# VHH binders against c4kar8: the designs that were tried, part 134

Target 1, 263 residues: c4kar8
Amino acid sequence: MAELSTPSPASPAPLDGGRGDELEKFTLRGARQILQLLQDLITHRGLITAHTGGGHSFMTAVLKVDEERGRVVLDPSPDPQANRRALAAPRLTCVTQLDGIRIQFPLVGLGEGQDKGRPALFAPLPAEMLRLQRREFYRLQVPLAHELSCLLKAEDLARKPVEVSARVIDIGAGGVAVVVPTGAAEFVIGGTLPACRLALPDGEPIELDLEVRNLNRQTQRNGTEQLRVGLRFAALPRAADTRIQRYIFKTERALNAKARGGL

## First folded at step 8 (VHH)

Design q73 (framework vhh_8fcz_2)
Fold by ESMFold2-Fast, scan of step 8:
Structure q73 (fold): chain B 263 residues (1-263), chain A 126 residues (1-126)
Amino acid sequence: as target 1 above (263 residues)
Amino acid sequence: QVQLVESGGGLVQPGGSLRLSCAASGFTFSDYAMNWVRQPPGKGLEWVSGINSDSSYTTYADSVEGRFTIIRDNDKKMVYLQMTSLKTEDTAVYYCARGKTYFSIEYWDSPAFDIEGQGTQVTVSS
């Protein structure tokens, strides 16, 4: 029973704990897959943010995989306090990106010593690595000129139905981020907004259910406050999914072409 | 080759102001969100602020909200951090970082940034 355990410093929620089940399909547990991914990090000189808990982290890199001893060799921090904190931590949560793919893995049993006469940190090979494909977390920043909008069906503070036309700020395979004026409606993380309408170019608005995933207060350049709402697509029909993906790809190509040509 | 060069740091007294600059090269600057992250002495990296590719929204860590302003100039390939009402706890090396991140970095989000430059030291002390 875990009732006597003190929680170890973990990677930030929701990538741990409550979202573990949702991320299981992106978790690598095969020894060869883990070894290959670690070798890819070495080859591409990937910088790793290692979280030691309590809001503390430091930058490291995988220097070597020692398959014979079943361990990974890490570059120590130039900050001795960071190294001491890492060695005292029950686990490190390591986060990095490789070609737009988010990679996250735990290291347990960190030690220190030398490799080829240079200071190094050592840990057993991780038993698992999270590998989120670009598509799963990639978000296209929507050009302002597109005036992309989503009509949200929400509730006000008195729980009366309201419709809010929200500007779509970014869009991905899994959802959209929108901005609304402060106080336009009440949003609760985990709440569902039914029958919203996403206005994409080239056709009728897409009717869809949206789940509130996050809320952030945002300041525009002119000092005006807005609420940014992250919304997940719930149960997209394939035709709607195809239209959204086509919009993303088409817009990316157009932005890349514009950047190369200057205009 | 991606390059990010930070500048503008220095020694200031509490309540003072500084403007940090970051010059970008080697990538299509206007395609990427830009972030400022910092490393206080003896601590890890801490995300500070972000701005999307077209400047239509900005986001800030709770500790700096209302005191710092992030600005970008796509024509000059520059991102800036205007810092006001500086506090001793703002003492850190400041780095700019490229990303297409759509959410603020909060406790539930881990920063995964490539720190390309040397950073610029900000010291708030009397």
Scores: ipSAE 0.000, ipTM 0.147, lowest interface PAE 15.1, mean pLDDT 77

Design q74 (framework vhh_8fcz_2)
Fold by ESMFold2-Fast, scan of step 8:
Structure q74 (fold): chain B 263 residues (1-263), chain A 125 residues (1-125)
Amino acid sequence: as target 1 above (263 residues)
Amino acid sequence: QVQLVESGGGLVQPGGSLRLSCAASGFTFDDYGMNWVRQPPGKGLEWVSGISYSGDSTTYADSVEGRFTIIRDNDKKMVYLQMTSLKTEDTAVYYCAKTPRYGLEVYFSSDMDVEGQGTQVTVSS
């Protein structure tokens, strides 16, 4: 029944332009998000396939991002003909992957020069980057130190409105998992909790409609019971999605830095 | 050297239940998230469920949500998958796989280290 297949995140081939409207939800346009993603490509030494048109491509990498001058520095090809084709092209289509996630972005206005005495290619920062991932599979463990919370607007057993401040234990592009004391509210799988408030460190709480997807009851060592509730974002404005993704990326980077610094 | 040994598969009728087990050795079990992935006949690997290093967080693929439960026992170095309301489309070889405690959680089945022989689940009438 599927008419179009989703490209493999590891595929080096560019995505079909006719799918641009379908891919809008995976497109990053925030300057901070673009800078962050480019820095992640540098950190992970991601190899990029740069398509110059006419079936030609070459392997490159982002060497650095010059935020002050608004440009990226790329590793030139050892093949001089590939570099000449790239400089003559009106646009490069860059395709890479980061931990299985497909990343694609255009570069226009390519120039050549030197970086620290070595040959380099330069281009203005892209205005957009495509990041294609299956959002349902990703969950970031929320550090306890972040004290991330979600104010749930739920009902008690008698269907009376109650508000519960719940600790967020994991977060993904598609939802959050929270912990609430047993008996604090009643939850029904498939039920919708309207106008809940997710508190992120970077600004005002985000108002969200959340759908209950799973329930898991646990007894703690002190004898108290807690309920773990999996919640999906039933309606998520693009601005809210952007803030959540930014929090996930920033936190992932900090945790990865901590892991590499650990003994 | 990481060792993962899956067991508990078998033949079951639609609507039936099975419990899969995964015995882990060769790494600090408590430092890693654990996952179940499956490979249906003629298809690639599909992620099924994940559990955090502490057991505090669980995640499920939409296709198994409400029917499968993942649990872990850190003292025994075991991961389990309790499967209920089994469907013919659940027929697959099931594997367990680890993810780092610090780092990205599983995005795709291709992110998984599948090192065991797996356990076959066949749902048929």
Scores: ipSAE 0.000, ipTM 0.116, lowest interface PAE 16.3, mean pLDDT 75

Design q75 (framework vhh_8fcz_2)
Fold by ESMFold2-Fast, scan of step 8:
Structure q75 (fold): chain B 263 residues (1-263), chain A 126 residues (1-126)
Amino acid sequence: as target 1 above (263 residues)
Amino acid sequence: QVQLVESGGGLVQPGGSLRLSCAASGFTFDDYGMNWVRQPPGKGLEWVSGISYSGDSTTYADSVEGRFTIIRDNDKKMVYLQMTSLKTEDTAVYYCARESGWYTVKYLSPSTFDYEGQGTQVTVSS
């Protein structure tokens, strides 16, 4: 029996209309929030990859934030050619990571000079910064061999209770995505499914309230239709959260160990 | 389950060329950007190059720009790194890495990859 798992959409890198809307909720635009995040990068000595376009990049760091002058001070590259490319670029795209959080921001109007007698690069404070917490968005693709299921307590079209055993295709800290046959039950975005049962390998099924977040109708390569349902954990007991995190951690470690040859 | 298998590494002389290959399985290859990262002896991971899910956009570290080319073949589920004008500083273990499916940004760093392969050793020496 062929079973198809399509992962959640990944890149492309440039924001388009619809995708831009998806990232807006993770975009910081408040001056105070931007200043705090830049200060956090200084405090934690975050290394930044600055992309100048045309495939060019260099490694830098935020040396300080000059609030009075409305600018950020960056460590220049020891390579003069990298600095010249950066200064010629219409925009830098700065990418870094802080404790599992991806941070990205543009810098426009890069200049050079000195800070306390040392060479430095300067740019106006960014008007926006993208902040994506890995834990909020990481979804473990559930290995088919694990045969993870969730018993959904839903309603049919006549609003009569039905129970549907759904295959779990991904799982994260905030919820699961499941697959059900088209027509097995009626799902409404924002609707709550009470007392569903998530079966994990170790121990008894976890009883959870789930909220419907998204629906995606998919046609399989064999021509059958299925419905993918994104479900949020509406009320997650601490013990259940611990078991789910343990499953994710163990499975991720096993996959990473296999991918890295046991490193 | 996600697997990335690198190959093509070896010993080459300075100024030489080498092509690395990465075979991907266990996921919808066409939905993910792919990257090459490297770890020189005694140093941390360095991002080398990235390619978008479609192959329409490529990016390179300053140290390899103009010398390396990243290519993908979505039908074969392969990503390649063509290396020319190799320098002793290019000596490293090279890893193929899948970007996170939730990060929809143009450029990646080593800290944003969700899966890495086992690596292939490149040694540049006379």
Scores: ipSAE 0.000, ipTM 0.155, lowest interface PAE 11.8, mean pLDDT 76

Design q76 (framework vhh_8fcz_2)
Fold by ESMFold2-Fast, scan of step 8:
Structure q76 (fold): chain B 263 residues (1-263), chain A 126 residues (1-126)
Amino acid sequence: as target 1 above (263 residues)
Amino acid sequence: QVQLVESGGGLVQPGGSLRLSCAASGFTFDDYGMNWVRQPPGKGLEWVSGISYSGDSTTYADSVEGRFTIIRDNDKKMVYLQMTSLKTEDTAVYYCAKDSEYGIRVWYTSSGFDSEGQGTQVTVSS
């Protein structure tokens, strides 16, 4: 409470617990449903952002589900500091996407051990998982090949104007999530970045005002830290909205057509 | 139970126009994207056009872009395909297809859709 910004649909950050009544219809509590969803994450090699609190997270994945012992096995971070934060946390909030569907679940009682002689993190199976199926919560993971970028107009630590080219990692109807080079700029939650430029394929960059909604320092699988910034579209013109939605829809179609073998 | 009922097909001359309609029931219509797909004689399914749940975003196959327009009416739970400048190669059975997931495009069938209607025949001949 109070330390973290309210998550937006444009961010991988966890949703507020005060939305419990609105999110109840999207919550899975059946043991078989939970097991199937976790297995789907394994099958699709889903990357998970595990939030440890205090604006910290690390990238992980479910390696396997141990039904006999009632636990999940997670890929530890190569950064020992990230693992120590995770083990000290009262809970992890795990956020991921499967075919654009936002999935969120808590893990409590995280432990450390070994799986087949290799370091692993273990946690009891979650009692519930959130599966958000509304289009406004949809986030397209941007294909790396698209090299989608957003030129941010921000300030450095000395409050001097700087332009930062940020890689867009996901995009939705309400905004984008970007990764920013370490030390490139200072961001404040609720601050507005005016006249940023979103470069989409198939046309000139879209000029947008962006509002900072959340900040998260992620430890990558290679052990490096990056700043992930969730940005909300402010005052989005209809033509820009149409182009963004068209990009999302076309990219979904193309990715699924390849995966399905031709449609 | 999802039901889709297509209508509006028929015989038309090259260069002509037709409007196809799809009446949807059995699901929350304004939460799902909708599509038109077609099957020409002796060929597999070909995706033609798609429209987002709100109607704000549309996409088209290269073969029909500029000639076809997909429209939806969420109040009436209807999807339309406005076809102009029809060509002989547009001859096919046309199907209305719902996206496989609530508000999200997910591929659960071999065609990429979780349900299709019975279809409506379009024949373009001189």
Scores: ipSAE 0.000, ipTM 0.132, lowest interface PAE 17.0, mean pLDDT 77

Design q77 (framework vhh_8fcz_2)
Fold by ESMFold2-Fast, scan of step 8:
Structure q77 (fold): chain B 263 residues (1-263), chain A 126 residues (1-126)
Amino acid sequence: as target 1 above (263 residues)
Amino acid sequence: QVQLVESGGGLVQPGGSLRLSCAASGFTFSNYDMNWVRQPPGKGLEWVSGISESGGYTTYADSVEGRFTIIRDNDKKMVYLQMTSLKTEDTAVYYCARSLYEGFTVRYEPTYFDLEGQGTQVTVSS
């Protein structure tokens, strides 16, 4: 059926580059900007889907930018067939996402070799990169040190009320993602959790209604099972919206300052 | 051609209120985040407030939080800034600006603005 969720960065479809002047405003052509964006992908270990044409793609990452030789170094696929298709392709279309920003760029003239004794793929630096920010898709990764939690009012398997304190792992203008121990409560996609309480660092917990949007089970080192729950804000009062936006802004600002060696 | 026309400025006493308006033309208004930025006399540009393309998200500089409200009307292609509890430090030329993709260092602090108009002068004095 049709997907209603935000597209996965691991399998995004390439944007249509033939949309004329609309995409030109989002296209980076400055050498310094291109180098900085590629370095940001390295720093954040951004996974890239490289499309080789004919419906084929593989997962890669930028390992290094060689400014002196004007080239990027890419992680090859563990699948030899994927690497052969990539080397035979006249062009790769690389698609990734960084902090809600969609990034797409071409690579032409792919070669293979070795970097520090390990197999690697090489290509000249792209002359342009598309960078498209969609605010509704932005998610702040919540720092572990913030201990940000949401008290969920849910039901157990027998439909009895249960309260679960869940760790918030990401937060955006439209909702939060939380982790819950497997079996702590039952969640139904499309179900409403009324009067949940989001604990932000400043002030009293925010009372809000949440809608379950997605569920993903994860096993941590085979000893601990966790359920990741995506929750949408069903009805967000203006004061709550303002507090959430201020938390996102101040936290992102602090993280950026920390990355630059500032306060 | 992109055109942004600001209006609604004037002389007001400290503690007073003003509502600024911005009329947009020449582009698909609903595709752009909109901002208010100001330039006090003899100083550089200061970002004041932003609103997303849908109007679902708003953000404010700490200096104006709780005093100013940004609103948009996509059908009328208008952005408004409702200003209350005005201070002498709010004296500036106010510009309406659409966000450029290059402008963001953080989600709420764009560094580049498409400023086309004359702006509207706000003077807060006793």
Scores: ipSAE 0.000, ipTM 0.125, lowest interface PAE 14.9, mean pLDDT 76

Design q78 (framework vhh_8fcz_2)
Fold by ESMFold2-Fast, scan of step 8:
Structure q78 (fold): chain B 263 residues (1-263), chain A 126 residues (1-126)
Amino acid sequence: as target 1 above (263 residues)
Amino acid sequence: QVQLVESGGGLVQPGGSLRLSCAASGFTFSNYDMNWVRQPPGKGLEWVSGISESGGYTTYADSVEGRFTIIRDNDKKMVYLQMTSLKTEDTAVYYCATDKRWESYTLYSSGAFDVEGQGTQVTVSS
């Protein structure tokens, strides 16, 4: 009974505070959730790529979940070397996909034996599974207090260049939705807006090329019209993409905590 | 094998400067965004700074903005963190890490991709 904890190679430390928060929201730790997901992989006959380290991997599948013994049964590789590497590895990192959702989980303590007279690999049930949901459909509703804006480079009705500061109302991995006063600029679906500037709360504005995807005009009670414009990120530096994702997941966590009575 | 090796840490007085280095090998360095993250004593990982694959874009945590500068040299496969006006709260183990978003999530838990090495200890104290 040592006081010190050894880091689990099956559960590496988070990359950073924001990144760790992103991974945590997609991490399943409930025994019943883990069992259900493993059963779903069996039902759909999902192929799994098991990474054994050192750039090596092999294809496997979950054959059975043994709830009584708390373990999974895996299909061994027809390549004896792959099986030897797997058995020697301190952990396997298993990666698969189910209905467009990426599933990733560690296996530790791999053993070999027989299942119904056939060779099999065995491992304890994973303590956690990562279920990375479809990111293209997630839209964070931007809190009004954040005053998040995007400076759009567009054309007016006379086709003269105009700059419009638009309030960002939602943001996702692939784009933003903004609100502009009706008549402030001309927008056409499929049109490109170069060198727009997205102002996130923490740091310098991000320069982006945006493509118009959709338009929706709405009338306020006082008769003022607003134009909602959906904009796709046409090209995005990966550091900027990481920053946008961090903002999204950090804000979602704060909103979820606030809804549960926290700050 | 992907390797990231941090160096340049040490003991420095408040208000001092220090330059951290990260040597990358085993992958196409110029295709990856690079980040610096740190772990203060008894706390979790905290993101510090990021730089795009070309070096054209940089980002910083509010706590270090204006004091730290992230630089990369793709020919040497190096990323650097130039730290100035150091404070006691900057005391931490500093790590460099790659981020290809989706790819980093897949590779981070595999033995083929080491996003964090031993780190380099920075202690800001008189």
Scores: ipSAE 0.000, ipTM 0.135, lowest interface PAE 13.3, mean pLDDT 74

Design q79 (framework vhh_8fcz_2)
Fold by ESMFold2-Fast, scan of step 8:
Formats: C-alpha cells, structure tokens, sequence
Structure q79 (fold): chain B 263 residues (1-263), chain A 126 residues (1-126)
C-alpha cells in the first residue's frame, strides 16, 4: 500500500494503526468521557460495526453500560457463526458514528450471557475510544429542494470524454458525494476528474478538480441501480472553500432551527 | 442554569498578546467540549478553536493556527485562549461556547451551541 487513506466517518473500515501517532490526539482515555460517549451511543441507538478479524464483521449496538461490573452489554448477531467468531477473537474493533463524528474503540475479553432473559454479549469497558472530529469528515446531507448538482468531466468505457450532470447528495469541506446512473461514466478510485463544475446557490458554478475516493452501487426501491461516487476536492481556491463552508453552515443552521423550533 | 463568563479582552497593538478566560458553571464541565467563537465587526460568527473534554484534543481555525492556544482546567471549570501575534483581523467579540454535538465546523451561530456567554471585546489597533 503506497499511502494510507483516512476513511470517511460513515465508512465501516477501521482507521489504520500506522497512523497511531497522528490519531493519539483524537483518543479519549478518561473513564468519565468513555462512559459519557457510550451512554450517547445508547441514547442515539447507534449501530456499530464490530470487526472480528480475518475480514469478518457483524452489526451490533450497546444495550447498556454496567458501571458496577465495569462492562458493556452488546446486542448479539442473529447469525450464530458471527457470534462464535466474535467470542473466539482476541479483540473486537468497533466502528460507528455519532452526529457525523467517527467513533472507534477496542473490546477485549468478550463473553456471552443474558440481559433480561435474552442472549447478550459483554466485554470490559474500553480503556480508550477514538473520537475523530475533522472539518473534512463532516458531511451535510443536501436537501433535495436545493437541487445541488455537479457537472463531471469523466470518461466512458472506451476512454472517450463524457460530461455527466450528477446530483450532489452530501457535501463537506473536503469533498462531495454524487449519484449517477450506473454506466453513465467509468470511475477509477484514485483517478482525477479535471475541470468539473459545482453549482452552488447564489453564484457562478465553481470549476474544480475532483479525485475519486470511493464507489458504491445502490439499488433503489424501484429496482433501478444508481452509482454513488465520493469525490475529494483536489485543489480548492480559498474563495470556493469559503462559499462551500457558508453553504454548509447556512443549511445546517436552517435544519437545526427547524428541529428546535417546537421547543 | 448554564453560565459562561468571558474576560480578558481589551485594546492591544498588532503583534501583541492577550489571554482570554471563561468561567463555566451550571453543568458537568468535564463532560463537554468547549469552544471559542468570535464575531468581527459587521461579520458573522466565526469558529476559532475547540478543546475536547479531557484537553487531549485541540483544534484551530486556519486563520489562527500557530498563533492561538486553547487550554482547559477541569478542576477550576475554566477554559482559556492564549493569543499571540495578534493582527487587526483578530478584532472581534470573543465568546465561550458549550457544544453538545461536537462535530466540526468553520462558521458557527448561536443555535449551534447550547449557550453563549456575554462575550469579551478584543480590539487590535495602533
């Protein structure tokens, strides 16, 4: 691997241990902070991807924190094989997100038991939790009413230039995610799309270079496939950065005002 | 009742230094990230710096990185902003803010924080 890339907050992939020194400043070690963060995961009913090693993982959630015994109680997998792998693993790497913040923590010494008569998994409280707050990792879900779009300068399967108008579904300081019909263009992770045009409200489209970070095929409810493309801003002029940040701030503020308007 | 009381502002010449203080009460201080936010004359709110619950993680706006340092003292329920190499562009009312969400932003408004204090005025001029 030539270069370590940091996953998005929504990615289930663990952050690489090769960045241990860089990640230390994002690591919580205080008992009260760990307890508070675990309680926040319970309150928000956050889904956790638990990696058992060997490319295996399962979905779980924190059901409760048992402070007297110093342990967490986890929801077991409906798949008995996944639970057996978890119990056999020397550690679990748990990955989740809360309010756009990536949270990652180890669990060691997993056991099985019961909570209120139902099967449950338990482990000692983690000694550390990674809480990664980066401007580049924050992603605003773009309201459909905003009709935000990006004109992509890409290539078809025959390497011929093609222009694709893509709907922007989320946006952050570091990039955008767009949706395109499957087959509209060919995308290669790590490839650069030059001179794309991002249409923000109140102004001319912003011309910028985009780097392909990730690809995900999604099946819509009507059975039609769409391709979600994650794109990083390769070189962002200060004026463009300012416009993007203002759009994010204004939209988020409006959404927060709506959510709190009744209280 | 959540209370935040800012102090330490004043008039300073370009290149000078100031230390802002924020005294917190009415909540479990050690459970929350603390932030400094400023409002320059005629402009919107601008996020300046943040510090995690333990003080183990700090972050800064690009405009102040390397010049400002955020520190907290959980025993005294205080957060500080040490400002050096002050520029005329740093002229603003500075607010201490308790944040319940904790995700990262470049510009902040009052609705993004549980509460803001009364602020402390910093004027950088000759």
Amino acid sequence: as target 1 above (263 residues)
Amino acid sequence: QVQLVESGGGLVQPGGSLRLSCAASGFTFSNYDMNWVRQPPGKGLEWVSGISESGGYTTYADSVEGRFTIIRDNDKKMVYLQMTSLKTEDTAVYYCAKQSTGYFRVEWGPSDFDYEGQGTQVTVSS
Scores: ipSAE 0.000, ipTM 0.100, lowest interface PAE 14.5, mean pLDDT 76

Design q8 (framework vhh_vobarilizumab_d1)
Fold by ESMFold2-Fast, scan of step 8:
Structure q8 (fold): chain B 263 residues (1-263), chain A 125 residues (1-125)
Amino acid sequence: as target 1 above (263 residues)
Amino acid sequence: EVQLVESGGGLVQPGGSLRLSCAASGFTFSDYYMAWYRQAPGKGRELVAGISSGGDTSYADSVKGRFTISRDNAKNTLYLQMNSLRPEDTAVYYCAASQRYEGFTIYTEGEYDYWGQGTLVTVSS
């Protein structure tokens, strides 16, 4: 099979829709399964990144499933511009993660209204949901307490060199996703960032060449905007690969122990 | 039908050794990440060791240096060699399989595709 264009495993961006048949076995189409998964998102208060197209997204959550009317109710953004982009979009692509499993689903026909007197976004129930159990797309959500950072060697708007210390929000076998304030640096999809430094808790920073795979301007729940950048590891040395996988292993094990109440 | 069948558990004295086996059938064993989990009475299930399809291994800190995970793809069998056993190692040991391969990465319990029924290991006088 020919190589498909896909976001980096480090990317918070949606998976390439052109994968079609490759992802079919991970696609839920049963009404009961879809309803149960949506209820699981509500129960876990899972934060959803809703992609509105054009490299824009906002943070939302499923507030309610209205089975009688066949629709989902979403938490609107406190940023009115993000809501306008969402309403103008032909499709929202919603991406979230539960227990390390990537969940992605489309919403078509988004509307604005009120739920119990509060502003809300509404959309018909999705006809399908992706529950992706492939580890190549697994993303470890980095605990805030770890204060993981990556020093990026990039360019500003005037094409002058700039160093940006970016917070690592997720990490996987193929890369990292980082967050930077909007305007801190300019990134171009497919561009390379040489000699960046990934700071892991155990040892010296790892020097890496990173490729920009996706860009997402995410409006936070407090209304502020952040640029999320998905970065692919280019030519990762074996020692660096081992350290990154060891960090993922140790962190997953510690999180599993906490979640299950075991020490 | 997919099956994972553990064997080799039993009663052993502190400081003793046991070798656990997990016989796999119904799937392409060589493509799967394999792991051993354990569950002590009154506690949650915890990871012990994992091994990728390529042979990369990962261990919980509590067993590193004492336990060795290995696989025989020709026999579709996963092994756990347990040395210098302690009373704290007393648990039901479970074999688990996941289609994905990530080297040293350990999957959350919910991400494994198949689980065995478990084999009891008791470390006591």
Scores: ipSAE 0.000, ipTM 0.106, lowest interface PAE 17.1, mean pLDDT 78

Design q80 (framework vhh_8fcz_2)
Fold by ESMFold2-Fast, scan of step 8:
Structure q80 (fold): chain B 263 residues (1-263), chain A 126 residues (1-126)
Amino acid sequence: as target 1 above (263 residues)
Amino acid sequence: QVQLVESGGGLVQPGGSLRLSCAASGFTFSSYWMNWVRQPPGKGLEWVSGISGSGGSTTYADSVEGRFTIIRDNDKKMVYLQMTSLKTEDTAVYYCAREFSDGEVTYYDSSPFDPEGQGTQVTVSS
């Protein structure tokens, strides 16, 4: 069968499948952020435990990030068996700590060779890195005048497809919070809502996949119940992410201008 | 004061070529990724291309890959976008944008953009 695009060498390995949903807010996927974090590991001479599977691991370190070739250079183990296990493994799970913060990332496609005449291990740059930090991410409270909405593709109590237009009450780089009437649809924490449509001002709706992160039922003063749903953006394309960030920064600047005695 | 001045746009026929330029001042140019973003008439901003501070890494939106090339000259504090095989869908105001960064490694897969200039209009029509 004909290919519409050139095949990639390998898909990025999952970071931590069993805890992926809980760790998503600490997962970096931006190329710039990944490069910076790897450089921080070099600068701080961080020791890395590389897990090869089957209960085996070895100590390594990032020696260099080869940005032009899109690869990371690692210090090989002094144990030849550890290096053979690493090269045979479908992936390495690399774990380290920087200033008390846990950092974890996968490496796929490990090879061996030399860097400037010294033995080295090479791997493509990871597509994901976990950086466990306790900082809560900023959420912009959406001005009512913006009439921001998200069309959710969900299921009702009978597992039948339903479309719900939900009002967006806050938005951040990692997701949105929306409100829906209680009973409009069923939501399950960890469930995925595919092909939802986020309507920002000044453009066409953004089609995106959303993951349910939290649920909160509230009774309003008028006696009606509403469900507040926290939704995570799943694997945003760069263009969509840029547009969402641009909306957040433009709105924040406008609000700051008003607070400083603007119109 | 951060200042970005775009130029080089114009009217071109489908299949044609244009080179856009961006002159930067007011910041340490080589320390920032530089990006091109565009806004088609009546639509929101669309990211087009990015280039690392050293120029060693480039990235492109799927819609322009193979047709556009981003380059930079750190000595002149310039970013360029070489556009070939232009399509009517490429009609937009083009902005160059410095990556906004707080110096922190962040959760989100984003490079926030803050276009400062007036942009340069590209119109592709017969």
Scores: ipSAE 0.000, ipTM 0.104, lowest interface PAE 16.6, mean pLDDT 74

